# Ledger of designs, part 5: VH-VL binders against q54nl0r163to351

Target 1, 189 residues: q54nl0r163to351
Amino acid sequence: VPLTQVPCRAGSNVPIIIEKLIDHIERTSLNSEGLFRIPGVDLTINQYIKLFDNGEDVDVSPIEPYTAAGLLKRFFRDLPVFVPQSINKRVVSLFIDEEGKKKPVDMEILSNLRVLVHQLPTVHFEVMQELTNLLGKLMSRSDQNKMTISNIAICLVPTLNCVPAIVTYSIQMHDFFYNEVFPQHHLYY

## First folded at step 4 (VH-VL; framework fv_masavibart)

Design sa24
Fold by ESMFold2-Fast, scan of step 4:
Structure sa24 (fold): chain C 189 residues (1-189), chain A 121 residues (1-121), chain B 110 residues (1-110)
Amino acid sequence: as target 1 above (189 residues)
Amino acid sequence: QVQLVESGGGVVQPGRSLRLSCAASGFTFSSYAMYWVRQAPGKGLEWVAVISYDGSDKYYADSVKGRFTISRDNSKNTLYLQMNSLRTEDTAVYYCARVSDYEIGWYFDLWGQGTLVTVSS
Amino acid sequence: QSALTQPASVSGSPGQSITISCTGTSSDVGSYNLVSWYQQHPGKAPKLMIYDVSNRPSGVSNRFSGSKSGNTASLTISGLQSEDEADYYCSSYTSDYIWVFGGGTKLTVL
């Protein structure tokens, strides 16, 4: 199912399944060692996917940490498109020079990456924002949970089918990508 | 120059042990997950083991799980594969390999020349 | 048995086009756009030809292209040349640091 067709609450652009799982994980699971790396219970994940697919009002509160993270991963894995291939190709071009060599990363490259992230469709943009916000909080507790940026990237980013830099920089520079505003001219009356 | 150089291969009898080393140069070794990939004579490539950049995560192919141990020493820029309880089917060229730095893509971007391990019957 | 299925061999004449398939499951090729292709000449380490399904690294001829449909990825070589004779391997992400390889395809240029 396309992301834009997944049920959202009235007035929200974030699917109910993502909203509930992110809220649950953030409240209960951020100190769990190896979260998103250690597998959850596949049978339980399959059961909850069916409940959401049937439009049930799902209570996620009993779901244990690794299974909740696994359920969220399964959701993203099953999406047809999270980041359009046209955006992915343009992101690669920011980081690779004319000779195919990786460029040193500077603020010009990151500013252009930000522009491409903002070209995502509204639902996709807000989902990326919420997901990378959660992952940034997970990373901030890596001393306890062992989920460094490298561990998060390798265990989760492949399920998103996008250029890793989109996700890793969104995690590490979340405010820059999602909260920073450009200066504007002030008008006086 | 960016390189991976394997060593430690040789001829061993079944049931014995052997340790392979891979010396990395020309890049920040501690920033990369590292892999061992093997190729039996006249056969295809088979992933064997992987270790995360800091050594906290390790994964093994079912065929070697419980017998092989991957490790790394980031201060020496060296990757290791300890091979115990060797079997004739472990005979292969063993490659040290790197997956790209996870900013722009996910692929094996650097390979060593390989080291031959022969387990005789 | 390899994790990904490739034909054992393919053949073509100079100037022709050939296609090599790589079939996985819904849990690897079907789920992730993380398919890469490697060329191996006898006695040499594999060389990256295509990554992330269809991207070509610098220095690789534009005669090489990649695509994917469902659980099957494909490598196409156009304008076949004698130097293209080699073994070709596909690889796909599966989970948690793990990439698996196809069984390999021997390309003969006749």
Scores: ipSAE 0.326, ipTM 0.731, lowest interface PAE 3.1, mean pLDDT 88

Design sa25
Fold by ESMFold2-Fast, scan of step 4:
Structure sa25 (fold): chain C 189 residues (1-189), chain A 121 residues (1-121), chain B 110 residues (1-110)
Amino acid sequence: as target 1 above (189 residues)
Amino acid sequence: QVQLVESGGGVVQPGRSLRLSCAASGFTFSSYAMYWVRQAPGKGLEWVAVISYDGSDKYYADSVKGRFTISRDNSKNTLYLQMNSLRTEDTAVYYCARVSDYEIGWYFDLWGQGTLVTVSS
Amino acid sequence: QSALTQPASVSGSPGQSITISCTGTSSDVGSYNLVSWYQQHPGKAPKLMIYDVSKRPSGVSNRFSGSKSGNTASLTISGLQSEDEADYYCSSYTSDYIYVFGGGTKLTVL
């Protein structure tokens, strides 16, 4: 199912399933070691997906951390398109030259990446904002949960089927990309 | 020019030691995780060891754990594999390989030409 | 043994299409979209053909495509040419934070 066709609350652009799972994970799961790395219970994930697909008012409060993270990953994995290929291609060209060599990353490249992120359809943009906000909070507790930016990126970004730079810089420079505040520090150094 | 060049291979007897080197050039070596991958004659690729960009994390395949040690010297742009207690089943071409950084994806994007290690009596 | 299962060999004639499978588990191919494919000609180092399941590097022919369903990834080569004769290896990231390889498939162009 396309992201724009997933049920949202009245007046919201964020799907109910994402809203409920992010709120639940943020409240209960951010100190869980290996969150998004350690698999949850597939049978339970399948059952919850079916409940959401049937339009049920799903209570996510009993879901344990790894299964809740796994359910969120399954949702993104099964999306036909989260980041359009046209945007992915343009992001790659920001970082890779015509001969296939990587360019040095500077603020001009990151400013152009921000422009491309803002070209996402409204629902996709707001979902990316909410997801990367959660992942930034997870990263901030990496001393407890062991989920550094590298661990978060490699475990989750392939599930999103997008160029990693979109997600990793959104996490590390969240205010720059989504709140229009100049970042004081680059966590990727 | 971006390249990896392995050296140190040769013929050794079982139980002996050998040290492989991989010289990196044309890129910022200190920014990349590096792998040693081997291939026995006529067989498939098998990962051996991996080292993080700063050398703080290392992982080994069960077949070599306790016998092989991976290390790097970022000031010399060089990766090493110290191979101790060599067995005949360690006979293989050993490749040095770079994993792409997380800005654009994760895959083996650069390989050396390989160096042959033959363990025989 | 190899961590990922591939057929030992496949064959085809020029102009035909062939598909090579790569089967893992829920802890590698099934959990991650980090499957890559490598082509190896005799005496040469492997060359990246496909990454992230279905993406092609610049310079790789669009005759090569990749896909995944459940725990199985596939490499498809269309319009088969004599130059395609080689060994093909799949690779996947795992829940142990390492990359593993398939056993390899020898493609013969008849």
Scores: ipSAE 0.088, ipTM 0.582, lowest interface PAE 4.1, mean pLDDT 87

Design sa30
Fold by ESMFold2-Fast, scan of step 4:
Structure sa30 (fold): chain C 189 residues (1-189), chain A 119 residues (1-119), chain B 110 residues (1-110)
Amino acid sequence: as target 1 above (189 residues)
Amino acid sequence: QVQLVESGGGVVQPGRSLRLSCAASGFTFSSYAMYWVRQAPGKGLEWVAVISYDGSDKYYADSVKGRFTISRDNSKNTLYLQMNSLRTEDTAVYYCARDYEIGWYFDLWGQGTLVTVSS
Amino acid sequence: QSALTQPASVSGSPGQSITISCTGTSSDVGSYNLVSWYQQHPGKAPKLMIYDVSNRPSGVSNRFSGSKSGNTASLTISGLQSEDEADYYCSSYTSDYIYVFGGGTKLTVL
């Protein structure tokens, strides 16, 4: 099921399953060593997926850290498309030249990446915003949880099926990509 | 009032079969994975089988795989363990236990039912 | 043979503190903060005392505390009382998606 067809609360563009799992993880799980890297219990993940798929009002408070993270990963893995191929291709061309060499990263490239992130459909954009906000909080506790930016990228990039730069820069420069107010002068361009 | 009550234990000859039941009350049984855990006389705890909330997934300890079958009837709030080809080493108190789903731990246990396999 | 190693017995006097260890591997205790401890009195079902390494269920005395260092989890009972005399079992989630138990420790209050 496409992301835009997953049930949301009135007035929200973020699916209920993502909202509940992110809130739960933020409150209970951010100090868990290897969160998103260490697998959860597949049997329990399958149980909760079926409850959500049936449209039930699911209480996620009993879910243990690795299983909650695993359930969130399973949700993203099973999406038909999270980041469109056209956006992925354009992001690659920002960072990799015609010969396959990595380009030097500067503010021009990062500003162009921001534009591409903002080209995501509204639901996908807000979901990426919430997910990378959670992942930034996880990264900020890496001394306890061992989830450095590299470990987060290894665990999540294949699951999200997107170019690593989208996730890593969204985490590291979250305010720039999602919370920065546009300068007044950009309104005329 | 949340509880689990096991029944069906008894004395049985090697090679025979026995079926255990566990009646759940006071909680939404259909929302929880359930376990059978056994304890031989004077020995430690050993998990035997687990079943998902809807019965679609089942896992067994190697010592019972191919001989025991776990099942559930959510309409009756009852968990079952069908034990075939019983061996003397299957002699134990059998507990049913609820997987609370936070930290994958057992927060609710039945009182246990004794199974004795002897000639 | 148990998956997690516990001492067979420990003993203490009333008011004393005792610690029970639970040693696993990097594929269970060392990798996951999913260690629980159970108390079992003779002829009774096990009772959950600690979950997720150090958390106490409602109704469990604060004299019971849990911790973990590397591949070893520990249960500490402070202000030891005669009612604490029981068998104690640790358990941990594993990389094989199963939950394993320790061999158990008999606590004697002398």
Scores: ipSAE 0.000, ipTM 0.433, lowest interface PAE 18.0, mean pLDDT 84

